VH-VL binders against Putative carboxymethylenebutenolidase. Designs and how they scored, part 5

Target 1, 246 residues: Putative carboxymethylenebutenolidase, of Synechocystis sp. (p73163)
Amino acid sequence: MTVDIKTTLVTIPNQNLQIAGYLAEPVAVGQYPVVIVIQEIFGVNSHIRDVTERVAKEGYVAIAPAIYQRQAPGFEEGYTPEGIEAGRKLKDQTSSAEILSDLEATIAYAQTLPNVKPEEVGLIGFCFGGWIVYLGASLPTVKATASFYGAGIPHWAPGTAEPPITYTDKIQGTLYAFFGLEDTSIPMADTEQIEQALTKYQVNHKIFRYPGADHGFFCDQRASYNAEAAADAWQKVKQLFQTELK

## First folded at step 19 (VH-VL; from t2 with heavy chain W104Y)

Design w2
Fold by ESMFold2, last read:
Structure w2 (fold): chain C 246 residues (1-246), chain A 123 residues (1-123), chain B 110 residues (1-110)
Amino acid sequence: as target 1 above (246 residues)
Amino acid sequence: QVQLVQSGAEVKKPGSSVKVSCKASGGTFSNYYINWVRQAPGQGLEWMGGIIPIFGTANYAQKFQGRVTITADKSTSTAYMELSSLRSEDTAVYYCARDKTDFYSGYSGMDVWGQGTTVTVSS
Amino acid sequence: QSVLTQPPSASGTPGQRVTISCSGSSSNIGSDTVNWYQQLPGTAPKLLIYDNNQRPSGVPDRFSGSKSGTSASLAISGLQSEDEADYYCAAWDDSLSGYVFGGGIKLTVL
């Protein structure tokens, strides 16, 4: 059953950068694993805050860092075509090295919290965040990763960086990837390449492919929401985190 | 590969409205920006607005704000444009057009165009 | 006036190289990619150039695009009679939150 939570706006230091973060945590006294929740292209918007709270209600300390802190502090958008293009432009301005550094800083910040178990780190991310958490799964502290509809994992990275699939040999934790079969931003061949890479490097993994689901099927605030796929995917996320985060 | 087929020509009286449909076939269009562009006789191209069906929210050129409504039905792969309070200067060919790249890759230009729908507004 | 500026017409002879210009601002061409359209009489526009200088499949390599600052150019080398058409530049405009077009340029092949 779900638990009572509280939410806080926090600042995550990374050397000279102050990363805005949305923190949700159980009210009950305890030591909880941490789950980092990674935004789509829209910043830490209402959907991402809702997911952060939903994770916390399952008995985790959940934190959503502002991935766009370097490019556009305070950026938050909904789903208008102009908001989509603004967010997409920011995605293209990111750096894989800076993303990994900001993930490490977020983990380090969470581990200073008195109610967080050290070394019990999970990731969950959506769209661009699905891409980011695949990359972030390469960090040795990450035990569990839920990657939702991450486009470009086999073939795209900002600038001249290598795409996240090239980091698959460094993944030590368990990774679940979730895809909609109607999602043309992520061709079937891409999902097959991801599965083959995970198998080749003996990463503990599962790939879930949802008939009738399109890009963004987990978000209940826009037209692509698929309630059946979202419910099934959420059950799989709960199983993943319960199994892998102690 | 994908093709856009629009509804047929219409003759309308001033003050009425018109709703033009745009059906995609041979592929999905739900994660693409679906644009509406019109062209009055002897005139240039004029962007009216667009929608990305998986998100469901449209935007509009300032000139048409309040008179145009753009919607999409993902289940039928069809977009719609409705223009109200028609005037004689709304006589034009109306095109739907899909952006070349999906929303995640940016707005890079429209590579798939419907055949056009002629709307004539006359008293 | 259109948001993007093009001269109204141009002409050339077969075999000639013709350059068609387009001028915008920092909110459109300066910040976003330029795309070009060819429109033959009585037909829908056809995309010739996207992402400033890329050609869709089936567009001959004698069509080329370039961008500098807030201006863009479409060049047609080895001009052919079938190139007689209207040509439009376009770009996304961050300030207007939408696509903007040039006024079009009628190219006559003499």
Scores: ipSAE 0.788, ipTM 0.902, lowest interface PAE 1.2, mean pLDDT 94
Fold by OpenDDE, last read:
Structure w2 (fold): chain C 246 residues (1-246), chain A 123 residues (1-123), chain B 110 residues (1-110)
Amino acid sequence: as target 1 above (246 residues)
Amino acid sequence: QVQLVQSGAEVKKPGSSVKVSCKASGGTFSNYYINWVRQAPGQGLEWMGGIIPIFGTANYAQKFQGRVTITADKSTSTAYMELSSLRSEDTAVYYCARDKTDFYSGYSGMDVWGQGTTVTVSS
Amino acid sequence: QSVLTQPPSASGTPGQRVTISCSGSSSNIGSDTVNWYQQLPGTAPKLLIYDNNQRPSGVPDRFSGSKSGTSASLAISGLQSEDEADYYCAAWDDSLSGYVFGGGIKLTVL
């Protein structure tokens, strides 16, 4: 059963930076866990807003921060070749440190909201956001993480930083990772390496690999959408957050 | 080795439409930028547009906006370019070409080209 | 009219070093990597240089690319008869949201 929600544009303070955020929260007064929703390379677009609202409807305070606030305030693109190029370029201009700082600032902001259960924090992210939330899972405040088709987790980071897999030993919460088996941008070997790392460091985790699903299979706004895989993944996400945050 | 094989030569009347196919084999298709480039006789290369199949949305050069449609079928690894309202000036060799790297890595040039499709528009 | 500007022709003798220029703007060469294509007569273009100065497999090291500001250059050392071809520069243009080509240069080996 879903709950009624309201949405608000907010400003997340991070030192001298004001990060734009999309906030979705239950209308009913209460104490709700927090879920940070992390964008793809396309900014906080309609898909990310939709997911944020979907999360909130499950009885969470959900917030999507603009990860590209430093590089391009207000950045939002569709799933076009030009949008991809623009978003990719911005991605390459980010840094792990800044991203983590923004996550921490977002979490801190959310924890000040009146209807929030501050000790219950989850992350969900897609594509580049899948990469980000894996990195973010290393934060001590994070109890649950849902990473969707995060490419480059084992071997990529902007600049000279270490890839997110390097920090697997810091993960204290539970992590679910979702991959499409047809996703050529994320080789099977990468998913296996992630799984091995999670196992090695005894992180509570589940890896879901969907046959026939391609990169971005959760997004119903592009051709790679796979309704069956997306539906299953969503159920798994709800289970994760229910178990770990409620 | 990735190859792109295009459909055969076309002879069209002015005002008609032509649809050229480009089938990929020997490699990945869906997450790469598939471009269409044409070359009129004795002229240079002209980018028309492109598509990344897994996204399904194409972009076009302004010159061809509204007259060209680029599509892709992931299941058959085939891209299509349809040009309508053909004019004599559309007489050219039309190429499909795949970018070297996938969309997530950026657009680093077209390293695999089809053999070209000659389209002749004449009354 | 091509967005990127190239001289229409160039020539050299075997063994000579020739340089082909390509000029653009801040929205293409200034902000994106430059690619070079070689097109032999009657054939499809071939990627010669990508990411300003990288050579695909099979391209001899006598071909080199460089970029500075809004301009790019292709250098061919030890010119050979087989190098007689048309050469095109290209780049993604952020303002046009697509690839743009130079007008191409016909290189003649004398």
Scores: ipSAE 0.913, ipTM 0.948, lowest interface PAE 0.5, mean pLDDT 97
Fold by OpenDDE, last read:
Structure w2 (fold): chain C 246 residues (1-246), chain A 123 residues (1-123), chain B 110 residues (1-110)
Amino acid sequence: as target 1 above (246 residues)
Amino acid sequence: QVQLVQSGAEVKKPGSSVKVSCKASGGTFSNYYINWVRQAPGQGLEWMGGIIPIFGTANYAQKFQGRVTITADKSTSTAYMELSSLRSEDTAVYYCARDKTDFYSGYSGMDVWGQGTTVTVSS
Amino acid sequence: QSVLTQPPSASGTPGQRVTISCSGSSSNIGSDTVNWYQQLPGTAPKLLIYDNNQRPSGVPDRFSGSKSGTSASLAISGLQSEDEADYYCAAWDDSLSGYVFGGGIKLTVL
């Protein structure tokens, strides 16, 4: 059961920064939980917009902020070698503090929308966004997080910041993490380390590891797409958000 | 240790096409940038293009746009370079080469090279 | 025709220090890291230096790389006869959306 949605380009204020956002929301007036959709290294591209709309169709207010607004306003790339290089360079120019600030600003903005339940906030992110939402899960406002193939969660952060796993003890909501077992960019050991941390700090969580799925298996716009894994993962995401946000 | 093994030498006529294969073994393939570089006799190295197999999309040097097609098969860890409308000037040794780091870490140069494939274009 | 510019040849005597230059622009060397390749006669190129100044495993420390602005340099100290080869600089070019090479330098050990 899906609902009719509308989409709008919005501007999310963050001090002197105006963050471009892609907003998808139900047409019907009501009170909906909000889900922040976090991009890959390719900006808020067609895939991220599609996911944002898919989330909204499930009865949520979904918003995708431009994570690279500070570095490259309007950045959007495809899944090409040059797109990867451009997106990767921008990733390396980010900071955990700025990313968290942008998440908070996005949440704050969403909470001002008339059809939003301000206390019901979820995150979903892919690749670099998977990393980001794990970090963002430490925010006290976040109740549910879906992290897709977030690489570097145990050991990487831009600059001199600590990796997201360091803040696992701050996570108060439920976290689902999705990994492809063929993903060589995220060794099994990393997924296990994440699971151990979540368990250690008694975070409500589920880890989904899909045999035969590679990095980016949820994205139907690149060769690594795995329809079965993606479909299952989507069901799990819907279940997560239904349970925690509705 | 990672190795790239290329297909054998080719002799082609002008106007024809050649498809060179590059099979990887002993390491990861899908997450790395696979480059194609050629070298004409007595000349320097010339980058033609590349592909990251898990994405399946290649990029090309401007000079070869529309005439070269680079593909990859993850299941066989094999990359391919097809060059069409061959000319005598295309006579060269063609190399495949894998970048040192995966796509997420960046392009840090070509660490592993194939042995090269000699393509001779003559009437 | 090469996007990066290198002198065509260089020479040195055994034990000598030799420097090989590579000049580019803001869209390649100016914005991306430089890598160097050694090509011995009749062989495939070999990565000698990456990320401006890093050596892959097995490359002697007598090889060193540096970058400044839109130029890069490869230095070979304690030149040996086995160092006689062609040397190419390379970098990613943002404007061309791909790798570019220098024209290559033939290094002769006298």
Scores: ipSAE 0.912, ipTM 0.947, lowest interface PAE 0.5, mean pLDDT 97

Design w2
Fold by OpenDDE, fold request of step 22:
Structure w2 (fold): chain C 246 residues (1-246), chain A 123 residues (1-123), chain B 110 residues (1-110)
Amino acid sequence: as target 1 above (246 residues)
Amino acid sequence: QVQLVQSGAEVKKPGSSVKVSCKASGGTFSNYYINWVRQAPGQGLEWMGGIIPIFGTANYAQKFQGRVTITADKSTSTAYMELSSLRSEDTAVYYCARDKTDFYSGYSGMDVWGQGTTVTVSS
Amino acid sequence: QSVLTQPPSASGTPGQRVTISCSGSSSNIGSDTVNWYQQLPGTAPKLLIYDNNQRPSGVPDRFSGSKSGTSASLAISGLQSEDEADYYCAAWDDSLSGYVFGGGIKLTVL
């Protein structure tokens, strides 16, 4: 059961920064939970917009902020070697503090929308976005988080910041993490560290590890797409958001 | 340690095509940038293009666009470089080379090289 | 012509310090890390320096790299006979969306 949606480009205020956002929402007037959709290193591209719309069709207000607004306004790349390099460079120019600020600003903006249930906030992110939403899960407003193949969660952060796993004790909502077992960029040990941290701090969580799936298995616009794993993961995401946000 | 083993020497006529293979063993393949670099006799290194197998997308130097095709097979950890419309100036040793770090860490140079494939183009 | 510019040749005597230059532009050396390759006669190139100044395992500390602005330099201290080789600088070029090489320098040990 999906709903009709509409999409708009919006501007999310964050102090002196104006963050571009892609907003998808049900056409029918109502009160809907909000889900923040966080990009890969490629910006808010067609895949991220597609996911944003897919989330909205499930009866949510979904918004994808431009995480690279500070570094490169309007940045959008495809899944090419040059796109990867460009996106990776921008990733390395971010900061945890700025990313969290942008998440908070996005949440705050969403909470002002007339059809949003402001107390029901979820996150979903992919790759770099998977890393981001794990970090963002520490925000007190977040009730549900879906992190897809977030690399570096246990050991990486830009600048002098601590990696996201350091803030696991701050997570109040439920967190689902999705990994492909063929993903060499995310060793099994990393996924285990994440699971151990979540368990240690008694965070409600589920870890999904898909045999045969590689990095980016959820994205149907690149060669690593795994339809079976993606389909299952989507069902788990829907279940998560249904349980925690509705 | 990771090794790259290339296919054997080729002798080709002008106008024909050549396809060189590069098989990786002893390490990871799919998440790394696989480069193709050639070297004509007595000349310097020339980057032709590359591919990241998990993405399945290649990029090329402008000089070779439309004439070179780079592909990869993850299941066999093998990359391929096909060069068409061969001419005498394409006579060179062709190398495949893997970047030191995976795509997510950045392109930090080629630390593993194949042994090279000699391609001779002559009438 | 190579995108990165290197002198075609250099020479030194054993024990000497030799510096090899590499000049580029804002779209490559100016914005990306530089790597250096050593190519011994009849062999495939070998990564000598990456990320401007990092040495892979097995590379002696006699080899050092530096970068400033749009230029890079490879320094070889305590020059040895086995250092006689061709040396190439390289970097990713953002405008060309690919790697670019210098023309290579033939280093002769006298």
Scores: ipSAE 0.907, ipTM 0.945, lowest interface PAE 0.5, mean pLDDT 97
Fold by ESMFold2, look of step 20:
Order: sequence, then C-alpha cells, then structure tokens
Structure w2 (fold): chain C 246 residues (1-246), chain A 123 residues (1-123), chain B 110 residues (1-110)
Amino acid sequence: as target 1 above (246 residues)
Amino acid sequence: QVQLVQSGAEVKKPGSSVKVSCKASGGTFSNYYINWVRQAPGQGLEWMGGIIPIFGTANYAQKFQGRVTITADKSTSTAYMELSSLRSEDTAVYYCARDKTDFYSGYSGMDVWGQGTTVTVSS
Amino acid sequence: QSVLTQPPSASGTPGQRVTISCSGSSSNIGSDTVNWYQQLPGTAPKLLIYDNNQRPSGVPDRFSGSKSGTSASLAISGLQSEDEADYYCAAWDDSLSGYVFGGGIKLTVL
C-alpha cells in the first residue's frame, strides 16, 4: 500500500554550494531508507517531482537534488526543442567530480534527517540521471541503484573524465538497468558492454530490455511513454528497493 | 543511411490548408530533431519549425506561429507539417530534414533531407 | 531579412580558392555551432560542414569551415565547375529558439 506523504523544498549544503532539493517523505513517524532521485537534462521538473513523490509513497524518504545548481540555479524545463537544447547544453557543462561530490552531500544531508535510516541509500535516475546514478553507484554507501536509459555509460563523460563504466569495479550494491530496445541514443552494443562489465566485476545486477520502448519510456508527460514497460519497470524498482534497503 | 521520403506535389487555393508527410526509412528517426524548411521560387532557405518524435512537442519560427502545426507518428516513422490559411506567398518547395546528431548530442545541422514537396497556391 | 548575413554572390575560375563569409550574433554563431549547405540547381540542400569545421562522409577536403567570434567562413580550394551552387550558412539561435539561415550566396564558376 502506498502511504501519505509531505513535500518540502530544502537546501543541501556542499561546502560553499547550496543545492536546491525537492524532499518527499512519509507523514507517519518512523525510520525510512533514503532514495535519491536524479533528474534528466531538464532540471527537477514536474516529472522528477512526480517520481520523487511516487518513491516516497512506497515508504522511503525521497530527495531530488538540483544537478544544475552551479550552472543554472532554478533551471526547470519541459520537452520543447528549445528546452531540450538548453538542458543538453547544461549537461555538457557538468563535471563528474562535482556530480559525485553533490551526490555525497545529498546522502549526508538526508542522513541528518531524524526519519532516515542511516546507511540505507538507494539511487534512481533517468536519461542523464541514469548515467549519473550508474556513476553514483560507485559510492560505497549506495546499496541499490535503478538506472533508466542512461546514454553514454560506456563511452561518454563531460570534459576529460572517464565514462561511468570504468567505475564498475567499485560498485558494492545491487544495480538494475532499464533500456528500451527502440532507443537509438543507446545502441544494443552499449547495453551489452554494461552487462559484461557488471558481470566481470561480480556486481549483483539485472538488465531489463523492453521491446517497443524508446528513450524516456517511463515519463508519462511525453510521446515516448510506454505504459506497459513503465509499469513493469516500476515493479522491478519496488522489488529492488524492498530487497536491498532495509 | 536513413532516407526521408515526402508526399507529392500539391496545388491549393488561397485560404486552404496543406499537410505534407515525411517518412523515414532505413534508419533512425524518433530521437532526432526533424525540421521543416521551405524555399520560395528564387529565394533562400527558411526554417519553419521542428519536432523530436519521442517528446512529441514541436517548436516554430515566429513567422509561422499560429498557421503551422508539426506532428510526428513514431509508430510509422512519419513527421507531418500542416500549413493553414494559405496565401500566394506560401508557394514554395517544402523540405523535411533530420539533424545529424540525436537530441542528446545537440543540434549540429541537417544531414538528411527529403526530396522536397512543391506546394503551389493559386487562385 | 535573413538573420545571418552572407554576400549575395561570388565567382572564381577553376583551381582558385574562394572564401565565403557569414556574419551572425552572440545568440547564434557566437553561442552555437555553424553548419553549411550546398544547393545545386534544382536539388535539395546538402550538408557540407557541421560543428563549425567538420565534414560529413563523402564531402571532399577542399571544403573547409572555420568560426571566429560571431563570424564564420567556408573555404573552397581547387574550385571545380561542379562547385557552382548556392551556399547557405546556418546555426541554432538561442534567442529565436530555432535554426536560422543566411540569405544564401550564388557561387559562379567561370
């Protein structure tokens, strides 16, 4: 059963940076694992806030940090071609080191909350966020990771950084990756490289490939939404978090 | 590489509408910015708008806002451009064109062009 | 009027080098990459240059592009009769939220 939740805008300190965050948490008094929800290229928009709330309704403290806080505080876009280009430019201006630092700061912030179980950290992310959470899975505190259609995991990083696949040997938690078979931003060979890397380094993992699903199939606000794939993927996310976050 | 095949030439009266189709074959379509560009006789290229099929939301050059509607059908790999309230100055060749890189890599220029659709608006 | 400015025409003889300019602004060429198109008489445009100076497969290396500030240029070396065409520069414009083209330049090979 889903639970009642409340939402709050918070500020996540990271040294001198104040990262805007969207926090959703169960109303009932208790101790809950934390799940960090990572944006696409569009900032923490209505879709990401909706996912953050959905995670919280399953019995987690869910928090979505603004990945673009350094580049464009308050950035939020929809799915027009100009919004896509603006978000894409910001993605290319990010830094893997800064992303990891901001993930660590978000985890640390969440663990100061009185209703959060210490050391019970999950990640979920979409598109660019799928890329980010694969990278973030390398953090030793992360127990469960759901990576949705993350493009470029085997071969792309901003600037001169190594792609996230090179961090696979550091992943200690369980990782589920979700891909659409029609997604041309992520060739089949990329998904095979990811699977091979996870197997090579003995990471607990599952790869889900959805016939007929395209990039962004989980988002019900755009043309690529695939209700069947999204529903199955959501069931798998719930199983992952229920098994790994205690 | 991918090929874009457009619907055939049309002769229209002023005040009517035209809908031009653009079907992709032999390649990828849904993750790319699909643009519409027109060229009146003896004139230069004029961008009208575009769409990325997986998102389903189009944008438009200001000149055409309110008269043009761009859509895509991902299941048939087809984009459409409909121009309403036609005038004689809308007589042109209308092209669809796919951007070279997918949306995630940026807008780098249009590398695949349809053959063009001649629309003639005359009384 | 076109958002990007090109001269209306240019000419040359076989073997010459021709340089074609394109002037824009900070919202287009200054912030986004430049692409160039060749249009032969009676045909659809063809991409010659993308990302300022990159050539698609099949475009000869005698075509080259460059960008400086808000201006760009297309150079054609070893001019050939089949290079007679219209040439357009283009870029994404952040302010107008779309692609913009130059007015086109008719290149004549004598």
Scores: ipSAE 0.760, ipTM 0.895, lowest interface PAE 1.3, mean pLDDT 94

## First folded at step 20 (VH-VL; from w2 with heavy chain T28K)

Design x3
Fold by ESMFold2, look of step 21:
Structure x3 (fold): chain C 246 residues (1-246), chain A 123 residues (1-123), chain B 110 residues (1-110)
Amino acid sequence: as target 1 above (246 residues)
Amino acid sequence: QVQLVQSGAEVKKPGSSVKVSCKASGGKFSNYYINWVRQAPGQGLEWMGGIIPIFGTANYAQKFQGRVTITADKSTSTAYMELSSLRSEDTAVYYCARDKTDFYSGYSGMDVWGQGTTVTVSS
Amino acid sequence: QSVLTQPPSASGTPGQRVTISCSGSSSNIGSDTVNWYQQLPGTAPKLLIYDNNQRPSGVPDRFSGSKSGTSASLAISGLQSEDEADYYCAAWDDSLSGYVFGGGIKLTVL
């Protein structure tokens, strides 16, 4: 079942910062859980706006905050090599503490909306966003997390921060992680290390590994798109949110 | 170890086109920036453009914009460079080269080079 | 005209230390890491230094790189006859949206 939606550009306050956001929500009157959609290294671009709309069409209030608001307001890129390098540099300039603060601000903003159920928060994110939502799953209000091909979860963080795997003991919700087996940015050993951490700390989780799928397999706007893996992963995302967000 | 093997030498007339292939074996290809660099006789290295196969989009040095097309076929681990409207000054050795690290880690320099393809443009 | 500037030639005697310079701008060397290539006659270039001062496996430690502001240097200590080659600096350039090379410098070992 899909529903009619409307979209709005919003401003998410976080203390002295005004975070740009892309909001998609069902038109029908109701109370909906909220899902935060987290960008790749490219800002909230057409792909992320499309995913935000797809989530909303499944019966959620979906919001995509601009993760790069502090570094480069209005940053949005496609998939050219120069856009990739610009986005990668911005990724390296981020702060884990600021990302968590901006996620909390986004949750708080969503809770002010009249059509949002309190305490019904999901996360979904891709590439760098997959890394971010793993970290964000440590926030106690997060009930469901879909992490797509997040590189460096076991061993990378910007600056001197600890990598997101060290936050695994704080995850209270359910986490689904999605990986392509051809993705050379994420070795098989990393996905095993993630699974072992989730098991060790008794996090409710599933790990999906897709033969023949490469990094970015969910994005239908570039060469890495894998329609079969993307369709299966989307079904798993729908099941996750239906089960954990009510 | 990854290796890049290029197609053989070409002799072309002015106004024609050439398409050079670059096949990767024994290593990673799709997440890496694959560059094309040329070197005219007795001259230095000149970057022409590049592509990251998983994205399928290329960029080009301004000098070659409109004459060069760079593509990749992930299924065969092969990149291609096509240069059109050839002139005598396009006589050069054309190299493909892979960046040392994948796109997510940055552009750190080209650690694997093809053997080069000599293109001679002569009337 | 190369975006990065190198002198056209340099020379040294076996055992000597030589330094090869490379000058750029804020949009390339000033903002991005420098890499260096060695090219022996009739061969493809070989990566010698990446990320300003890092050596790939197989490159001897007598090759070292450094960067200050918009300029970079390659130092070769204990010169050997095999070091006679062309040397290129390179960097990503944010303004031109691509890699840029120096004009190359011919090192002669006397």
Scores: ipSAE 0.629, ipTM 0.855, lowest interface PAE 2.1, mean pLDDT 93
Fold by OpenDDE, look of step 21:
Structure x3 (fold): chain C 246 residues (1-246), chain A 123 residues (1-123), chain B 110 residues (1-110)
Amino acid sequence: as target 1 above (246 residues)
Amino acid sequence: QVQLVQSGAEVKKPGSSVKVSCKASGGKFSNYYINWVRQAPGQGLEWMGGIIPIFGTANYAQKFQGRVTITADKSTSTAYMELSSLRSEDTAVYYCARDKTDFYSGYSGMDVWGQGTTVTVSS
Amino acid sequence: QSVLTQPPSASGTPGQRVTISCSGSSSNIGSDTVNWYQQLPGTAPKLLIYDNNQRPSGVPDRFSGSKSGTSASLAISGLQSEDEADYYCAAWDDSLSGYVFGGGIKLTVL
C-alpha cells in the first residue's frame, strides 16, 4: 500500500555550498527511513522527481540533491542530444570527493528532519547516479543501495580519482545492481567484474540482468523504457529497502 | 564491421516530401548518435540533425527546423530522415553517419557513413 | 556560410608537408573537440582525425591534427597523389546544439 506524500524544495548545506534538493515525505506523523535519490546526467528532472515521490509513497523520506550544484545551479535537461551533451560535460567536471561530500551533506541534512530515522539510510541512483551510489555505498551510514545501470563503475572516475569498484571493500550495507543486457555503455564483463568484487569482499548483494533491456530501461520518459524490467526492478528495490531499512 | 545502408535515389517534385532510410548492421545502433548530413552538387557538407535511438528524441539544425523529421526504429536498427516542402535547393546527396563513440562517451565525430542517397528536386 | 572557416583551396607537391587550417569560435572549437574528414571525389566522407589529434584505424601517421584556442589544423606530411581530396573540419557547437562543418578545402597535389 502507498501513503500520501508531500513535496518541498529544500536547501542542503555543505560548508559554503547550498545544494538544492527535492524532498518527498509521508504526510502521516511518524518515523521513516531516508532514501537519497541520485540523478542521471540530466539534473533533478521530472523523472528523478517522480522516482523520489514513488520512493516516498512506499513509506520513506526521499530526497534528491542537485549534484551539479557547483557546476550549474538549477541544471535540468530532457532526454535530447543537447541535454546529453550538456549533462555529460557537467559529469566530467565533477569529482569523487565533491560527490561524496554532497552525499554526506545530504544524509546529514536528512538526519536532522524530525520524521527521519537517522540510522536508516538508503541510496538509489540511475546512470551516472548509479555510478555515484555505488561509490556512496562505501559510506558507513549507508545500509542499502540500489544502483541502476551505473556505467564506468570498474574503470572510470572524474579526474585522477580511483573508480568506485576500488571502494567495494568499504561497503557495509546491501547493494542491488540492475543492468540491461542490451546496454552498450555497460559491457557484460563490467557487470561480472562488479559481481566478482562484491563477492570477493563479501558484500551482501544481488545483481539483476535483464535481457532485452537497454540503458535507462527504468525511465518511462524515454524510448529505452522497458516496462517489464522496470516493474521487476522496482519490486526488488522495495524488497531491498523493506529488508534493510524497516 | 559496422555498415550503414541507405535507401535508393529519389526524384521529387517541388512541394513534396522525401523519406530516406538508413539501416545499420554489423554493430550496435541504439546507443549511438545517428547524424544526417547533406551535400549539394559542388558544395560542402551540411549537418541537418541527428538522433540517439534509445532516447528517441532528435535535434535539428535551425535551417531545417519545422521541415525535417528524424526518427529511429530500434527493432530494425533503422534511422529515417523526412524532408518536406522540397525545393530545388534541396537537391543533394544525403548521408547518414554514426558517431564513433556511444552517447555516454561523447560526440566524437562520424566514423561510419552510409553510401549516400541522391535526392533530385525538379519540376 | 559555414560556421567554421577554411580556406577554399590548398596545394602541394609530392613529399611536401601541407597544413590545412580551420577557424571557429568559443562555442565550437573553443569548447569541443575537432574532427576532420577526407572526401575523395565521388565518395562519402571518411573520418580522418577525431578528438583533435586521434587517428582512426587505417589512417596513416602522416596525418596529424592539432587544436589551439578556437583554431584547429590538419597537417599532412609526405604528401602523396592519393591525398588529393576535399578536407572538412567539424565540431559540436554548444550554442547551436549540433555539429558544424567548415566550408571544406580542396587539396591539389601538383
Scores: ipSAE 0.809, ipTM 0.905, lowest interface PAE 0.7, mean pLDDT 96

